# VHH binders against DNA primase large subunit PriL (priL): the designs that were tried, part 2

Target 1, 340 residues: DNA primase large subunit PriL (priL), of Thermoplasma acidophilum (q9hjd1)
Amino acid sequence: MILPDRKQILDRELIRRIADTTISGSGHSDGLSEYASIRKAAFAFVESAVLGDQAYSPIENAELAFIVWILAALDENIITARTIIKARDTVEKQLRLVEHYEDLEEFGSRLGIEISVFGEQIGKDHLYRIGVADFATYASRVTGSKYRLSNQIVREGYVYVDEDVMAKVLREAFVSFMFDTLDQIRKEDAIETIKSVLDDLEKIRESYRKAHNVRMIAGKGDASMFPPCMKEIIKNLESGVNVSHMGRLALASFLHKAGYSEDEIVPYFRNAPDFDENITRYQIKHISGEISGTEYTPPKCETMRSNHLCYMDDDPLCHREWMKHPLTYYEVKRRNRKIR

## First folded at step 5 (VHH)

Design m1
Fold by OpenDDE, look of step 8:
Structure m1 (fold): chain B 340 residues (1-340), chain A 120 residues (1-120)
Amino acid sequence: as target 1 above (340 residues)
Amino acid sequence: AVQLQASGGGFVQPGGSLRLSCAASGFTFSSYAMGWFRQAPGKEREFVSAISGSGGSTYYADSVKGRFTISRDNSKNTVYLQMNSLRAEDTATYYCARDSGWYTGWFDYWGQGTQVTVSS
């Protein structure tokens, strides 16, 4: 199991050794060979993330360290997002495979989260205890009623959760850890430190370019008529940001209601770190009512606000008292254009 | 706790048929759409089929349309995948999953895989 270590990750000498080590032989028996292996694995991981490969790939600590520096040197938000999400998912799987609860506790500790086993430790059915603040912070980022604080056992400032919930919480903490650590590395420093592998970086860039050079198909409507909230969600998706489920629902349902076809909607999600076309198409069919039996509508403005998806900024139309729904915004804009 | 138990996998010749079952527990079964996925060695997991909570609506991947039929028995908390005209390309580990929709993260629980091998 990976145990994140910020000190190790930020160890420039280690990173340099990994970067500079040349493969002098077929044997994994020497330290040099190990570094080369680490390097190779790290690059492979990043590349796989860029390409949307969801296959499980275990990560070692040193590999993680080098991955962070690769990301720092690349300085591409989409690559970073995809890679971190892939790492998150990997870590979550690893957490679930933990045989000893102590390892989970240690993992938490590495991320600054105190967790402890509660009750008799019989098999994998034991509960864990986590502080309510930590739970609230990270569980809020996980979609699903099972992960809501209101649905947990809370006593004396602690939340008692099963391994599944804990794994979800810790994976989100890991994400934060990764971003925080990455933010401590300057791009220029990263480039200098791993200068020996710049060619490999370019290969990743090329892969990224090829993977994302697909122009989004312009939908039926002029995006200029979209409300600010939808525009922002689109922008985030385009930037590889892991948009929340609510955000994705909002956009998908909005586009659907605006008359966009499935084929026209799918491209909006293509840059999402977890993009799967088949699933996306299913989801669109779901929101259209085809699979669900109910046609989804985008959330009302109040709901958008409560979910931190409202970006009305200085838009005068959004500030109208009668503006209560994103579709209303769109309708108004459409009408105004027809009159002109 | 949510549990999904898949079964029915096995060896079959091309052109043959299999019926997979997934028994669900720990949640109101009829309130959730259910789906089937498959993963072949060295390939990514792919969506195969889904069925609405009521069973009134079904969806299929293009690769299995006309050959596979998803169904469910809510009285038994079970979702089924009837696979006909099986091909070598259908060889994979098949997974059932609960679909919680947009609000809850879509496919959020997965069953254990059942192996389907189509070979002459």
Scores: ipSAE 0.368, ipTM 0.788, lowest interface PAE 1.1, mean pLDDT 86
Fold by ESMFold2, look of step 5:
Structure m1 (fold): chain B 340 residues (1-340), chain A 120 residues (1-120)
Amino acid sequence: as target 1 above (340 residues)
Amino acid sequence: AVQLQASGGGFVQPGGSLRLSCAASGFTFSSYAMGWFRQAPGKEREFVSAISGSGGSTYYADSVKGRFTISRDNSKNTVYLQMNSLRAEDTATYYCARDSGWYTGWFDYWGQGTQVTVSS
């Protein structure tokens, strides 16, 4: 099982030993040493993430630690995002299969989240307890009404949730832990530490370039009129940063309503860490109503704010009290009219 | 635990038909879209088809449109792929998968594959 351990991940001497190990098998069916097996599994994990392979890839803490240093040395936003998301999905599957609640408590503790599995009984089912601030932070990243604070039992500053909700919250906290830990490793230090395997790093870059050789396009000349929230989503997709389901839905439905065709919308998503063109086209067809007969409308500004997708900054139009919808922003900009 | 069991593969002559099944357990089946993927030896895994949780919406890769039909029976927790007019290029291991939606886990659980071989 993966148990977050920042101290182990940042142990540069351990990482150097894993990187420098010669192939010398003892007790392994393929003849590899323990460290060589860890290194091989770490590279395989990163490569599978780059190729979009969603198959479950069991790894443990030592492999995860080496993966972080691979990502630091590569310094490629898209590869980093895909790998951390694959690790998140591995963690979620492991969390759903734990037999002992103490393992969930330890996982949370490693992430700085205090949870309890024997809190106040609030019905006939077992419940988990988590502080409201932690729940609000991480549940906001999960799509679905089940994960909204308003749909939870809340008492005295705590939220009481079932196993499914707890697993989703903890997996999102794990993503933050991974990015925070990665940020503590300088690229130059990572390159020096794993210099004996830099040729294998270049194989990863080549695999990525071969699999994903498209460039983002900005549309047909209307993009300057987009609201800041949509520009921020586009910027994040360009950079390979993970964008939530709500963010992707918001952008796709906005572009559709703004008059973009399916062929024009798809390129905005090609740098997404989990991009699959057939699935993306399927989802766009569903949003546009081609399959369902009903077009989706992008979320209003209130919903964008509650999902942490509102990027008003100092935009004077967004700060108007009457500005309630991204499509309204776009329409006002297109018409260039004065607003009182 | 989430479990997907694909079956129904086999050997068939070009122009023949096969029906693949994927039995699901461990989750509320009707709440999730389901998909089929395939992988030929030496090639990357490719998307074949998907169906919404209710079964009201379907999608097909261009290579299989008009020949393959996806369907589901929510009372039996099973998704199907009817494969007609099979060609040698359809030879692959076929996998079913559960679709978790837009957020990074498009298809988050995968079944064991079933082999389809189309040969003279």
Scores: ipSAE 0.000, ipTM 0.353, lowest interface PAE 10.7, mean pLDDT 78
Fold by OpenDDE, look of step 5:
Structure m1 (fold): chain B 340 residues (1-340), chain A 120 residues (1-120)
Amino acid sequence: as target 1 above (340 residues)
Amino acid sequence: AVQLQASGGGFVQPGGSLRLSCAASGFTFSSYAMGWFRQAPGKEREFVSAISGSGGSTYYADSVKGRFTISRDNSKNTVYLQMNSLRAEDTATYYCARDSGWYTGWFDYWGQGTQVTVSS
């Protein structure tokens, strides 16, 4: 079972060793062969994700680490999203295959989630305890009434859930972990670190281009990098305000372009007065081009202004003369983000 | 003028099957995604399924996934909904609609409803 390790993932030296076919690692018995295997597996995983291959492929820790750096170097939102979703699904399957509940606890721990087994264990049927806050955060990203907080046993600040629910929660936590970790790596640094495999990166891009015939956009960042207009729309939605059609389009398309998955986008609209999950998901698939055949882009700043959706306030970046698109704002913020 | 005409509804026993049809006219059929909705008595209209213009992509509500199949014949300007393993809860008036996407407010034209009743 994979055990995510941020420190390991961010170990530049390890990544460099994996990338460089001429460097033997001190910690591996088979040296170059092992690193080559890791590298190959990582690229294969990303490529499969790009191509929409949903076949189960176990991931090892070192492979995961290298995948993150591949994604950082590529800096393509759609590739990132697809790859992380595939990884999520893989991890979920692995979680369900765990023989020992301690492994789930450890996995949670790696993601900063405290979980514990509760009650008598009957085979693989265990109840787990998780904090309400963690549950609320990650379960909200999972579709189905079974995963709603209101339908759970809540006692003394904890939610008691079965293995299925726990697996769903943990996979979402894993997704968050992946994005957070990815956000700590600068594209330029990633390119430099894995410079020996840049040709392989181009192959991935080419594969994506051929498969989807779409324009690639730069990688995902966190909400702190969102322009004021998007933040305001989010705020309104969260408050149950009936956001305009254009506002909803703007946010949905922005989030999509920023690399958010369908499951990550849906929750933003949940508090809308006319929320329908099935319709929302359909709409998201439409804006992604899955249904429509055309990928939607958020409106330009001028369009946002004309639709009364622009909230520049005192944001100096919004007041730049060359700032003409919300995605430009996002890209600038991403570029300026320092490595943590 | 855009016109949508749905048909194929009726009475069926639980576990039975029905096939709905919606004939379209007045627009370039293949350029538009099409959808099915349903409304039960006392309930709000709910989304059931949609299909892309080319027919290459489909979407289903969770409640009908695995039981219903949406398809289309662009040469006939018709969208279909094959409903299998019907349940009592599937009882509703079914509507077909044209989807014009985000910029036009999604579904902009609706056909007349066809009644589906599932009862023992």
Scores: ipSAE 0.273, ipTM 0.738, lowest interface PAE 1.4, mean pLDDT 85
Fold by ESMFold2, look of step 8:
Structure m1 (fold): chain B 340 residues (1-340), chain A 120 residues (1-120)
Amino acid sequence: as target 1 above (340 residues)
Amino acid sequence: AVQLQASGGGFVQPGGSLRLSCAASGFTFSSYAMGWFRQAPGKEREFVSAISGSGGSTYYADSVKGRFTISRDNSKNTVYLQMNSLRAEDTATYYCARDSGWYTGWFDYWGQGTQVTVSS
């Protein structure tokens, strides 16, 4: 069972020892073959997430720790999101299999969540108790009316829930834990710490590029799959409302990365009050790298928010802790809608 | 301060040629893309042509492709527009502009215009 330990994850010297061990183990002290196994399993987990492998892949705390440092060194929004979602799904399955309530309480404690189990765990509904503040925070990130506070039994500052609600609340808390912990690791420090395996990191990037390119060739999504921020920009452009330069950059670069051709992008701007087709095509060529040599990426969600371009409303995906980028939103929408 | 000085305009018969120049100062010229725009009386300003900082990439509005050529000489801090096969619809004030990027808007500094009149 994964039992998260932020102190272990942030133990840079442990991570360095795992990274530096040789595959053969020859010439190193006892126990170094275990580090090689941990490293191999961590890379396999990230690779499987990048390739979209849905198979259950159990991991241990040391492997999770090394995965976090891989993600910090890669610094790729989509790879990070896919990997954390896969880890979340692994954790949810483990939570549903736990037999000792002390393990659930310890899991919650490590995530900063007050949760308790009341005796007869298998024969009754609503055997789990979660503090109302924690429930409100994490249940808001789960899709469906079943997970709304108004539909729960609430007594004296506690929410009483079944196994399904318990597992989903704890999995979302785990997602927050992963992002919070990842944010504490500087990319420069991660690269230095695991420098002996940077070639393996590039293999991960190559695997993602190939998988991403195949999905792009097989077909692009449509506008129903766009994040609310892009839908709002499109609506304003269509109605002739002035859209800031940042908003126009965000939309053009998003459409380009989503696989839209120049001819398909131009119509989105035709109703803009300052529309000039020739300059619009010049700007699109600049974004695509045809003129500049550098391909532009849309701003991340934090940048969109600080520029007053974020329109989350009640969109469940935008409220997910792991949703940090408009392109991640688009990729999730293109996948099976049962993605959580 | 950024300064752009356009010159080379004049009166020309249809089918004639003109070469416009734009001398630049107050910035690292080779680091910026440059463009030409024009505005006819009673009409909105329109894009004509652009060239990358290195000169390696050029772009033209459809109405001028094959007739106009943009070029630059980074040693002289000057961008040029060679205009051939001129037509009456090319009559306008021509402006050169610097491209400063997305956050400040495309083409944010403009020179004084130079008048081009094509008349028979």
Scores: ipSAE 0.005, ipTM 0.489, lowest interface PAE 9.9, mean pLDDT 80

## First folded at step 7 (VHH; from d3 with P109F)

Design p1
Fold by ESMFold2, look of step 7:
Structure p1 (fold): chain B 340 residues (1-340), chain A 122 residues (1-122)
Amino acid sequence: as target 1 above (340 residues)
Amino acid sequence: QLQLQESGPGLVKPSETLSLTCTVSGGSISSGGYYWGWIRQPPGKGLEWIGHIYYSGRTYYNPSLENRVTISVDTSKNQFSLKLSSVTAADTAVYYCARETYYDLSGSFDYRGQGTLVTVSS
């Protein structure tokens, strides 16, 4: 489990030793092999975050420390955000898998949060206690009525919460810890400290640029501006994973409205397990109004959620109260791109 | 619960400096993982991200405005501010201050002020 340790993260000499370790060299001890493994895992973690890989990637404190220095040297807001989100999600999963609850208390104390655990452990139903100020600070980033202070048991300046709420609060405190710690590392110092691996940093930037600019077929739209729900459907289709009828309808109608022609839409479906080009083209003609006389619009976000097709995660635009439709997402992203 | 309020002159003469302050209440500006940003909306156009600041003082600006923008923070007053130099009529807009989440940092936010119209006119 990751146990936040700012002193270890800011230990520039340890980071330099990890960076300078040669992968193919003969080490003096098992410690040198350990440093190479830490460095490799840290770069893999950042790359997976950049590529949008949702797979669980366990890491330890030393890997986290090196990740922070990678982020400081890259100094790329989007890469930083994606990596910290992945680390947050990794921490949340680790917190939910904790076997001994005193580890939760230690995790909190490392973040400056006093946590207490109460009750019997028979059914793993426990109440956790946290100060109202800390709860208000970190729960504010968690969406959902369950996480509002008004829906919690509050007594004498303390909030009493279940395991789910506590894990969410602690993950957000971890996010604050990461940004505060990262802020203390100057870019110039990070570049100097890990200078022996600058080529690997450039590979991370290249991976981001490739993922951002991936195209299946040339079209009028810009796939980088697609909402997360459509990106997930595309990813599943490319991987040969079965996608529901509603998911296929949603993607095809979205691509049509984004300016893609029938010939440009069909290839998105070619890796589907039950792909039939004639049936696919018929469905696209129906969606475009060529057969039906009526163009289909992709489902609004509420319908996408009801059909288990919504992948909002922590996307800031998806979480806006006024964001109700995948096409609106796309148009907002396109307009902001022109401003940038 | 968190509230952001813009304040400052609504009229600015061309070539002068536009100066706005955002006062944060119902929460602390010194909260890790949040950025404090300025956005604007010119008449009849979409939102434009100006830049943001971390409570430690670290800033990031829209490259198109970078040479004219200064964002600063005063944690003791729970405030952050915007200065935009050498303004022209093109800088006439409704200006909003906002708290940005750690997700997509360009134009995304969870809390926003009501906005204040700043007109650049002779």
Scores: ipSAE 0.253, ipTM 0.680, lowest interface PAE 4.7, mean pLDDT 79
Fold by OpenDDE, look of step 7:
Structure p1 (fold): chain B 340 residues (1-340), chain A 122 residues (1-122)
Amino acid sequence: as target 1 above (340 residues)
Amino acid sequence: QLQLQESGPGLVKPSETLSLTCTVSGGSISSGGYYWGWIRQPPGKGLEWIGHIYYSGRTYYNPSLENRVTISVDTSKNQFSLKLSSVTAADTAVYYCARETYYDLSGSFDYRGQGTLVTVSS
């Protein structure tokens, strides 16, 4: 189980040892092998995150430490976000697998959160208590009614929650911890500290470029036919710019209505910092009505404008009085191509 | 509830520096896990991301604006600011400050200001 340790993560000497360790045959072969293993695992973890691999991969504390320095040296927001999210998910799974409540308490403590067990410690049926302030801070970041303060037992300044809720709270705290810790490391310092592995960093960059620069060849509908608003959303996503929920919804629903399959839609979101393929697919299924039973239509132009998603520029078609919907734009473009 | 409010001059002359401040209330900027960003929307155009800052002072800027943009944070005042130098008419836009998150599955800006129009005119 990962126990976050800021001091350890920020230990430059440790990081240097991990970075500089060469498998050379000298007498401390076992320790050297360990550092090499840590290094390898850390790079593999980051690479997997870049590629969108959300498979569970256990992480050790030293690996986590080195990962943070890799991220600091790379200084790429998308890579950072993906890696931290992957780590979050890993941590959450580990938290759920905890056999002893003391481990959760310790984990909380490492993050500056006071957690204590409440009730009979028989099996997994015990509750944990957490301060209301901490709960409010981190639980608010979790989607679902189950995690709302109003739905919790609150007594004397504490919230009493089950292990599932606690794991969600703690994972969010961990995310904050990771960002905070990362920001304590200057890029220049990181590069200097792990200078021996700069070539490996470039490999990660290359992997990222390969994975994300793939021009999505619009199969069914030529992206050239898309309205400016959708093009802009796509551009932002490609650039790693955080697109609003409404923007994502608009694009997904637009593409769906335009006849794109789930597999064709998913790639548009791959460069999003918070990209999760499973979640993305779930969302697409929801939008398509496969799960929800309701098919979503992209917002009207007025709605797009009100949500600051409209990008009309000098497009004469957008400026037509009768243009009221992004799909109308697409239809006009499609029809005009058929006539030519 | 977290609230963000933009403040600054609504009119800036060409070649001057646009300066805006975002005041955050109902929460602390020093809360980890979020970036504090600026975005803008020119008339008739889409949203453009300008940049963001972490409470520690680490910044990231849109490459298209990087040479002209400075974002700063004052945690004691619970504010962060935008400076855009050498402005032209192209910089006329509604400017928004926002809180950015990358771990919320709901995506990008969970809180945003009402926006302030800044016009660049002689």
Scores: ipSAE 0.152, ipTM 0.651, lowest interface PAE 3.2, mean pLDDT 86

